# VHH binders against Uncharacterized isomerase mll1393, part 32

Target 1, 302 residues: Uncharacterized isomerase mll1393, of Mesorhizobium japonicum (q98kn6)
Amino acid sequence: MQTRNYLLYDVFTTERLAGNPLAVVLDCKGLDTIAMQAIAREFNLSETVFVLPPDNPKHKNRIRIFTPDYEMPFAGHPTVGSAIALAELAGESGAGIFVLEENIGPVRCAVSRHDGAAFAEFDLAKLPEPLQLEADPQAIGAALGLAPHEIGFENHRVAFWSAGVPYVTIPVANLEAAGRIRLDNQAWSELAPRKSEWAFASPYVYCRETVNHESAFHVRMIVPGTPSYEDPATGSAAAAFAGAIMHFDAPTDGISQLWIEQGLEMGRPSRIRLELTVQGGKLASARIGGHAVKVADGKLFI
Key: E = the ipSAE of ESMFold2; O = the ipSAE of OpenDDE; V2 = 0.75 times the mean of E and O plus 0.25 times the DockQ between their complexes.

## First folded at step 21 (VHH; framework vhh_8h63_2)

Design cc2 (from w3 with G50S; at its last look DockQ between E and O 0.05; V2 from the best seeds 0.00; counts 0 for: pae O 3.6 > 2, placed apart)
Fold by OpenDDE, look of step 21:
Structure cc2 (fold): chain B 302 residues (1-302), chain A 121 residues (1-121)
Amino acid sequence: as target 1 above (302 residues)
Amino acid sequence: ELQLVESGGGLVQAGGSLTVSCAASGFKFSRYAMGWSRQAPGKERELVASISSGGSTYYADTVKGRFTISRDNAKNTLYLQMNSLKPEDTAMYYCARDDYGRYDYPKFDYWGQGTQVTVSG
C-alpha cells in the first residue's frame, strides 16, 4: 500500500460545486494502467487525471486521463483543471506557460489569474472540420423532442463537426426549447454516426439566447447511451462548435472571445471561453479556456 | 458476420502508384470511422491513415501528401490511393474499423487479413 495525494477541482467555473468535476491524483509513478482505471472508477467522475513525471524534462508533467471505463488520449476540462492544479501546487501566482504531456502529444498550456481566479487555456491541436451528416435535421430535432420550427435560428442549421471528437451541432430557437430537450436514445441510435461499438456521436445543442448576457451561446451536451447523461462543460464540443460558428456567423478577421454557458439546466453552471483567431475569413487558430477552483484534497491508500 | 476484405496489393516500382481497397460487410459501414494500418517485417503495426464516418481524414507524417484515404458508402468500400511509393512503404496493409470515433486517434476493433504491398527500389 502506498499513500498518494489527490485533488478535486471544479473546472470551467469559479464556484465550488459547479462546473465539471475533476480528480487529480498526484505522484502516480509506479501505478499501472489497471490500477489507474480502478481508481478512476472509484472516483466515478467523468475524468480522473493521473500525474506523472514528464518524459521530457522541459515539460511540466505527463498526465494520463481516465474515464471510469477507459483511458482517453485528450480531454478539455482535464487539461484545464490539471494545468491550474499543477500551477497552484508549484506556487505560481503569475502568468505562465508550460507543456503537459498527454497521449495525443505535448499540449501547451497558459495559466493566469483573472480577478483572483485561476484561468487556463490551451491551443486546439486540431481545428474543427465539417463532417457529412446523413440524418434528416427534422428527425434529429424529433429525437430531442423538438418541433421542426424549434430547430434553427437565423441561418444556423443542424450540422456535424469535429475537432477530433465529432458532435452533432443542433441550433435551437431559444432557452425554452433548449430546456425541454430530452434525448430519445432509440431514435438517436438510428440517426447518429457511431464513435464506437457502443457509443454514438453526441448532440451539442445551442441557442443564441443566454441566461448570462456575457455569454454568447447557451449550450447543452448529452452523451447518448443507456442511460444517457449530460455533461456540464465539454471542451471538445466547444472546439467542434468553433466550426459551426465560423460557418454560420462568419466572424471578421481578428481575435474573438466567446463565452459559452453550459450545465445550467442540470445544476452545474459552467462557462467555457472559446477564442477564435480569424485570418482571411478563415479560422487560423482557436483556444479553449476556463477557470477552475479547488474543492477538496485528500489521500489515497492504494 | 463482420468482414473486411482487402485487395489491390502487389509489386510496384519506386515512384509508382497503387490503390488498395477494402470491402466491408456485416455492419453499417457509413456509420463507422475506418482506417488503414501497415506492418513491415520485424516492425510494429503502424497507423497509415484514417477517415471518419463523416469523411474527415488523418494521415501519418510518413505518408502525408502521398497517400489519400477515401470511402464510398454506397459500395461499402474503403480506399487507399498510394502515390510516389517508396521501398519503405513495403508492408502488409490492413483495413480496420475504428471503434473510437476520433479520426486522428483511431481505436481499431476489427481487421482484415491484409493485402501485401511491395515496392522495389
Scores: ipSAE 0.088, ipTM 0.308, lowest interface PAE 3.6, mean pLDDT 93
Fold by ESMFold2, look of step 21:
Structure cc2 (fold): chain B 302 residues (1-302), chain A 121 residues (1-121)
Amino acid sequence: as target 1 above (302 residues)
Amino acid sequence: ELQLVESGGGLVQAGGSLTVSCAASGFKFSRYAMGWSRQAPGKERELVASISSGGSTYYADTVKGRFTISRDNAKNTLYLQMNSLKPEDTAMYYCARDDYGRYDYPKFDYWGQGTQVTVSG
């Protein structure tokens, strides 16, 4: 193949040059895994998606999701961005439901237009579960450069939740505290719970005070390292956070839709919609969704 | 200050055995994944063995069955036992540590100065 088209989308945003960027490489039949990995390294974005024909003809497409270093079985913003990109390429108007085949399995995606912008959402495959946190909450605050009185608000406390990928959910007093966090890598490495045998769970900092009127929470997610990396919008963390919301806020039965703002401090404002379906005081289902907007397209000569 | 100091390298005949060690200081050793990489002249550095903080191990295909990585958290020491050595194993061997648990797979961004292992004939 002499050329392949690609699209660049910003996900979890209606505004270009915000959100979590995604490359979507079209028509990838015939590319092997080594080539896909090399292309993902070339883009050097958090993830690059490769669009393939589906194995089941009733499904929309197969997609493969790569970081610059390895292939992932599933990821949130690549799923949202791909669903929107593929629906727009097909010329689909209004609402639609289709299945994207991912390494984790088939993912049901709903795409619709909200206020002139395309929105996609998918059901969580796993609902959040609490995990035991061994670390002292005040030590966790200190690892973020915060004093003890800056940790917590209302009845919210530091906790450890997972809907697949675990996160340390860290309530902080307000936007000022959230804006001042600086991760001490060494301190974090000595106290953090693991997300796996290889890695520590990342801090997911949140507060009730928000910059945007429509947001329910302001959040930040920082991956330890030298240098550390702040993610503009983290779908898996929002999924885990649903557990903290259920536990501490105990929303009433019915459907609640919450907008979570992220990425403001690192310069890519993002909005993730978390939908919670509560029955009998328990979370029955949840959805992660957001907007995405096309930023660019081009051709790869490979 | 983070330090990784390798020792135990030397000259060994093909088919022989050698153990290299890495003394670690300046960080809480038990919290980190550790590994051994090697680099022969004119070749890229390659990861040969890794061990998670919990003791799970990974080996490159070229050394699997011949090399054993282990750690002693009480002594802050990482080991690589190398058996059935081949001339192709000749390289500078580097002790490696992960980047503050950033990656959910064996990836190392901190290295010591290395210890030379030379396998003759």
Scores: ipSAE 0.682, ipTM 0.876, lowest interface PAE 0.9, mean pLDDT 92
ESMFold2 (binder alone), look of step 21: mean pLDDT 86; pTM 0.867

Design cc3 (from bb4 with D99N; at its last look DockQ between E and O 0.88; V2 from the best seeds 0.69)
Fold by ESMFold2, look of step 21:
Structure cc3 (fold): chain B 302 residues (1-302), chain A 121 residues (1-121)
Amino acid sequence: as target 1 above (302 residues)
Amino acid sequence: ELQLVESGGGLVQAGGSLTVSCAASGFKFSRYAMGWSRQAPGKERELVAAISSGGSTYYADTVKGRFTISRDNAKNTLYLQMNSLKPEDTAMYYCARDNYGRYDYPKFDYWGQGTQVTVSG
């Protein structure tokens, strides 16, 4: 029987017991896929990361990312949390730019210290693109339990965007409207576009009004189901949302850094940084980033 | 009011074939991924086959090449054609539906009462 050390981090937060939790299992050479899946099920977090030696010795590590039920090719908060965890294990010289090998391919990560806390960001591999949405925006609002006048603000309208994983981006009038949403699963299932052959796209609700004065937007992301699941912090949705920001707000050329607050209503306050590089009125590149903090470590006896 | 009603189970000799079907009602069948799970006595329920709303399929390794899942959205009916049956295939077979399109992989949270398939050997 081998033992494996693990770390527990809260991602997209500077405070413990907030953000999106992540388990990072160290020294995983020799674990097979069945074992990794079983360990991820045991942790029962959104994702568990398994750290392996890199295939290319110039890269920092290979990581594999599992939900309790299946392996993912890539995921946002696992990448941020892993980058920070591995940099902190390396100590004083661990910050900087390095590559994590993920099933989707190499991911370039930058880890720095920001106000005494570790911060990581990565470049989007795919920029957001608009997708066709045929559903009536007012019906979409009704599926969230909102009246027609509560859908939209300024020039922002319901849209469908993807930077890899598609989301229905749904502007709502204010924090009070955002706080009242309740997903009607059957209504959603009858009108939502699909994110894949297997699943409906999730609603990503946002408003300009924020709880934290430093935030640009307040957001909520709800995965359909009985019960529905609200994610504390959703990096792939922030990536898709960059498309809506570019389309509706049309930021000026240059680099814009925006904080997006999420998870407040479900009780795990989180903040995701979205960096947009705009050239000639178009998005040239984007980054997703955030802080993470170590919460715990321990050993698995397996 | 969701209803999944399986039929077509029975006793069959090893090496034989059997088709089970599932009549669905109470939801918009064409919008959902559907599947077949089975449970043998003393074992956990396991996924056997799945079909997405668009017709993509998944099969457990133990049944690949022997079982075929299909759906008829006009009739709200799901099928499982089982060929080359083995005694190990003996189980209660459940028609299953996904959890409102929640999972981006074959996973099912709603089942019918099942239909018994017994393979004598």
Scores: ipSAE 0.676, ipTM 0.876, lowest interface PAE 1.0, mean pLDDT 92
Fold by OpenDDE, look of step 21:
Structure cc3 (fold): chain B 302 residues (1-302), chain A 121 residues (1-121)
Amino acid sequence: as target 1 above (302 residues)
Amino acid sequence: ELQLVESGGGLVQAGGSLTVSCAASGFKFSRYAMGWSRQAPGKERELVAAISSGGSTYYADTVKGRFTISRDNAKNTLYLQMNSLKPEDTAMYYCARDNYGRYDYPKFDYWGQGTQVTVSG
């Protein structure tokens, strides 16, 4: 038995008990995959991060990301949360750039403070690309309990995008429509595209009407299953959504920062910053960023 | 109502072969990943084999090379061909259905009533 410190952060928020929760286990040298998986299951959060020394001494740390069921090569809020946690542990109060080693490879992270709140961002490793959606958009909407007239706003239509993880992007008329969605798992399973051989793509519902005026979009992401559950902040979906924004809004050349509010209906309000660099009418690069706040610390006796 | 009904279990000698089947109803079979799990007395239920809606397969290391999972979407039927059976394969075998595509790996939480497979040494 070895004592290890852990941290709990709420990611994509400045407020405790909001955002996407994250466990960060420190000093994980000596833990094998089986142990890490078991610990992740114990925390029972969407993701648990295990911090290791870097393979490359020029990098800050290696992190391994686990769901309660399996190891992930990469995830957004674990990256953001870990970056902030590690910067804070190091006593870094200013802007800094360092590399986190993940299974997907090295991830460059920028950490800064704005108005006293820690902020981290990383570059998308993959830009969003459109995928073929075979399902009827109205059927897609119906699977969420939406009427035909509630699907879409302006020129935005149901689409299918991936920046590594595919999402069905579903524009809805307004906040009221967004707030009423309920996933019919059976209906969804009958028409939804796959994100893998074993899983359906998740719906990413969005509207231009927002609760917070500083937010560009209000979104919800629902994971199918029994029971289904909602994610308070989904970085991978925001990355995919960049494609939809480019396609339907066609932002002008330059850098655009868009705040995406998520998790409001479920009581875990979150904000994701999506930064788009547009050149020649094309997305040249994009970043995902957000705040994180420490909620707890403790010790594991394992 | 969702139903999974297993059949084909029985007593077989070590080294023998057996095919178990699962008749599925109450859902669009072709849209779901399916699998077989087994549970021996005093042991936890374990995944034996899985097949995606696209035909990708997964096998536990203990059965790899000996068992073959397949499906007939037209018949809404799942199969498990078991060859070179060992006493250690003795278990209740359950047909399993995917949980609406939540997981991007073989994991199931819907099962039939099972069919008993007993391998004598």
Scores: ipSAE 0.572, ipTM 0.839, lowest interface PAE 0.8, mean pLDDT 95
ESMFold2 (binder alone), look of step 21: mean pLDDT 84; pTM 0.853

Design cc4 (from bb4 with K107R; at its last look DockQ between E and O 0.78; V2 from the best seeds 0.67)
Fold by OpenDDE, look of step 21:
Structure cc4 (fold): chain B 302 residues (1-302), chain A 121 residues (1-121)
Amino acid sequence: as target 1 above (302 residues)
Amino acid sequence: ELQLVESGGGLVQAGGSLTVSCAASGFKFSRYAMGWSRQAPGKERELVAAISSGGSTYYADTVKGRFTISRDNAKNTLYLQMNSLKPEDTAMYYCARDDYGRYDYPRFDYWGQGTQVTVSG
């Protein structure tokens, strides 16, 4: 038995008990995969991060990301949360750049302070690409309990995008429509495209009307299943959504920062910053960033 | 109403073969990944095999090379061909539907009533 410290963070928020929760287990040298998986199941959060020494001494740390059921090569809020946690542990109060080693490869992270709150961002490894949506957009809307007139705004239409993980992007008329969505899992399963051999793509519902005036979009992401559940902040979906923004809004050349509010309806308000670099009318690069706040610390006796 | 009805179970000698079937109704069968789980007395229910809508397959290590999962979408039927059966394969075998969009591996949330497979040693 070895005592290890762990941290709990709420990611993509500056407020405790909001955002996406994350467990960060420190000093995980000596833990094998089986132990890590078991610990992740014990925490029972969407993701648990295990911090290891880096393979490359020029990098900050290696992190392994586990859901309660399996190991992930990469995830957004674990990366953001870990970056902030590690920076804070190191007593780094200024802006800094370092590399986290993940199963997907090295991830460059920038950590800074904005108005006293810790902020981290990373570059998208893959830019969004459009995928073919075979399902009827009206049927897609109906599977969420939306009427035909509630689907779409301006020139935005139901689409299918992937920046590594595919999402059905579903524009809705307003906050009222967004707030009323309820996923019929059976209907969805019969219509939705797949993101893998074993899973359907998730709906990413968005509208231009927002609760916070600083937010560019209000979004909801529902994970299909029985029961379905809602994610308070979805970095991978924001990455895919960059494609929809480029396609429908066609932002001008330069750098644009868009705040995406999520998780409001479910009581875990979150904000994701999507930064787009546009050159020649094309997306040259994009970044996902957000805040994180420590909620708890403790010890594991494993 | 969603239904999964297993059949084909029985008593077989070690080294023998058996095929169990599952008739599915009440949903669009071809859209779902399907699979088989089994539960022996005093043990946890375990995944045996799964097949995606696209035909990709998954097998537990304990049955690899011996069991074959297949499906006939036209008949809404799932099959499990079991060869080289062992006494440790004795269990109630359940047909299952993968209804999760959360994972990149098979995970079941709905089962039939099961069919008993008994392998004598």
Scores: ipSAE 0.568, ipTM 0.834, lowest interface PAE 0.8, mean pLDDT 94
Fold by ESMFold2, look of step 21:
Structure cc4 (fold): chain B 302 residues (1-302), chain A 121 residues (1-121)
Amino acid sequence: as target 1 above (302 residues)
Amino acid sequence: ELQLVESGGGLVQAGGSLTVSCAASGFKFSRYAMGWSRQAPGKERELVAAISSGGSTYYADTVKGRFTISRDNAKNTLYLQMNSLKPEDTAMYYCARDDYGRYDYPRFDYWGQGTQVTVSG
């Protein structure tokens, strides 16, 4: 009987039972794609990671990332969680900078200690770009159950941004408005731009008011459907959101680090760190990062 | 209310051709990915073909090169042109719609009542 060890981490959190959960299956050489997909279905988490030997011996590992339904080329919290998990397995000497091979390509990860817990970050491969949005902001607000005066704050307006996966970035007045959103699937389907030929872009709702004083923004991300799904922490959306921050806040040259809180309403508080490097009034680079904590480990009997 | 009404099924000789159609109502048809599934007696329903809102297509290996999916957004109608039909294509054919663009691949969660296609040898 073969067994394979697995780890369970909560990502984008310093506290167990919060953040975005991740299963990490170790020593996966010899598992085929059908088996990996079946195991990801069994875990039924947002993603499951399968750790493989690297193709390039200078790299730390290769990882493959699966949702319960299909394989992803790259995803934010699986990368952060895997980097931390692998560094912790190697003991303290495993901290530092290393490369994880992902289907999208090699991803350079930095693991360190931050606020007494393991922290990982990676550079964005693609910086955010604006996309054309034809939908009326008032109609977008109505699809979320909000009145027109509840859409927007300061100079922030509804926009459409992508750093790989596009999101409709929707400023709302405050925490009370953010807490009341309810996605109307039919209304959204009539106005939403697409993120791909098969799927609508998801709303990424944000406001300046926050629950945690250290957070720069409070956000929510909802995937349309029956039923709709709220994601606890969405790294690709934070990457797209960096474009909105650059456009509307226009931060001065230098390095800014922003904590973005997510998942509070759905009961899995999360924190994503967005680092912006601004040169000559433009975004020169950006990083996504966060903490992760081990929750459990075990064995799969396959 | 969502309605998907298939038509155009019938009896056809092996090697022949047939077009099935689906009239859609109760939603903005042009906004959705659409597809065809089929179910033979005693078998599970299977995806046959899909077309995205932007016109990209997917076909099951068993029908590639023989079937063509298309849509007419002005008429809210989905089509499946079936050529070189084989007895194994005999099934109830169902028009299908996606779940509000939730999945980033062809997946359908809403179906019509179906139209029977029977291919005789």
Scores: ipSAE 0.697, ipTM 0.880, lowest interface PAE 0.8, mean pLDDT 92
ESMFold2 (binder alone), look of step 21: mean pLDDT 84; pTM 0.852

Design cc5 (from w5 with G50A; at its last look DockQ between E and O 0.70; V2 from the best seeds 0.62)
Fold by OpenDDE, look of step 21:
Structure cc5 (fold): chain B 302 residues (1-302), chain A 121 residues (1-121)
Amino acid sequence: as target 1 above (302 residues)
Amino acid sequence: ELQLVESGGGLVQAGGSLTVSCAASGYTFSRYAMGWSRQAPGKERELVAAISSGGSTYYADTVKGRFTISRDNAKNTLYLQMNSLKPEDTAMYYCARDDYGRYDYPKFDYWGQGTQVTVSG
């Protein structure tokens, strides 16, 4: 038995008990995959991060990301949360850049303070690309309990985008429509595209009407399944959503920062910052960022 | 109504072979990943094998090289060919539908009533 410290963070929020929760287990040298998976299951959070020494001494740390069921090569809020946690552990109060080693590869992270709150961002490894959607948009809406006239706003239409993980992006008329969505898993499974051999793509519902005036979009992301569940903040979806924004809004050249509010309906308000660098009418690069706040620390006796 | 009905279980000697089948109905079989789990007395249910809608397969380490999962979409049927059976393979075998799978990991949400496989030493 070895004692290891762990941290709990709420990510993509400045408020405790909001955002996307994250467990960060420190000093995980000596743990094998089986043990890590078991610990992740014990925490029973969407993701648990295990911190290791880096393979490259120029990097900050190696992190392994586990869901309760499997290991992930990459995830947004674990990256953001880990970056902030590690910076705080190191006593780094100023702006800093370092690399986290993940299964997907090295991820460059920038950590800073904004209005006293810790903020982290990382560059998208992959830019969003459009995928073919075979399903009828009206059927997609119906699977979420929406009427045809509630699907879409302005020139935005149902689409399918991927920045590594595919999402069905579903524009809806307003907050009321967004608030009424309920995923019919059976209906969804009959028409939704797949994101992999083993899973259907998730719906990413969005509208331009927002609760917070500083947010550009209000969004909800539902993971299909029995039971289905909602994610309070989904970085990978925001990455894919950058494609939809580029396609439908066609932002001018330059850098634009967009705040995305998520998780409001489920009682875990979150905000994701999506930064777009547009050159020649094309997305040159994008970043995902957000705040995180420590909510607990403790010890594992494993 | 969704139904999964397993068959083909029985008693077999160690080293023997057995094929279990699962008849699926009440949904579009070809769209879903399917799999087999098993549960021995006093043990937790464990994933044995899975097959995606596209035909990709997954096997637990304990059965790799011995078991083969396959499907016939025209017949709405899932199969598990079990070779070189061992006493430790003794369990109730459950057919499962996977519509709750993760990106690269199967997770089942519906099971049949199971078929008993007993391997004598």
Scores: ipSAE 0.509, ipTM 0.799, lowest interface PAE 1.0, mean pLDDT 94
Fold by ESMFold2, look of step 21:
Structure cc5 (fold): chain B 302 residues (1-302), chain A 121 residues (1-121)
Amino acid sequence: as target 1 above (302 residues)
Amino acid sequence: ELQLVESGGGLVQAGGSLTVSCAASGYTFSRYAMGWSRQAPGKERELVAAISSGGSTYYADTVKGRFTISRDNAKNTLYLQMNSLKPEDTAMYYCARDDYGRYDYPKFDYWGQGTQVTVSG
């Protein structure tokens, strides 16, 4: 039976026991897909990453990303957490710009030290695009347990955006409204657009009022189901949300860096940095980034 | 509230064909992925076939090419056409529905009472 080392990181946080947890399993050459899936099931975290040698020797590593139930082609916090973990394993020469090979393709990552902690970011491969939403915004609010006057703020309205994974972006009046949401699975199932042929799009609730004064927005993301699941920090949703920000806030040309706070209500405070590069009134590029911190390491007896 | 009622099971000779159906109620049928699972004596329940809300299908390797899943949204009915039946297809067949569209792949958490299919030969 072989032993493999693993690392446990909390991603999108500088504080241990916050953020979105990630298991990183090292030296995974020789593990087959069935074994990787079983190990991910054992950890039972949102995702587990398996580190492999790169196919292209100019790249840092190949990584494979698994939920407890299936393999993902790409995911945000696993990329950020893996980039930081691999850079820290390499010591002083491990920071910088490098490529992680993921099933979706090569992902260019930048790792640096930011405010005394390790920080990683990557360019969005696809910029957000609007999608058609047929559902009545008041019905969407009712599915979250909110009154009509609690949906929206300023010029922000309910919309449907995707930068790969689509989300229903739902502005709410303030922190008090955001704190009261409860997803009604039945009601949501009757009105939600689909993110795929198999799944409904998840609600991504946001408001301008924030707990942390450095944050631009407070958000919550809830996956339907019995029971529903609230994600501590959702990079793909922040990527989609960049579309709503561009549409409703219309930032001035130049580079804007926005901190988005998430996970506070479910007890794992997280912060995602969204960088927008605006040229000629249009989004030219965007980045998702954040901190991560090592929580534990150990051995997996396989 | 949610009701999944299977029918059409029975005894069939090896090599024969059988159609099982599932009447669904208590939810908006067309909005959900649905599937068929089966459980043979002494074995765990296994997913046999699935159909998304948009009509995409999945089949287990053991039944691919022999079984066809379909749905009639106007009748709130799910079907499984089983051809070239083998003794190892003997099982209780369960109609299944997903968990409010939570998973981005075929996975089902709600089942009916089942209909027995027995293949003799």
Scores: ipSAE 0.673, ipTM 0.875, lowest interface PAE 1.0, mean pLDDT 92
ESMFold2 (binder alone), look of step 21: mean pLDDT 83; pTM 0.839

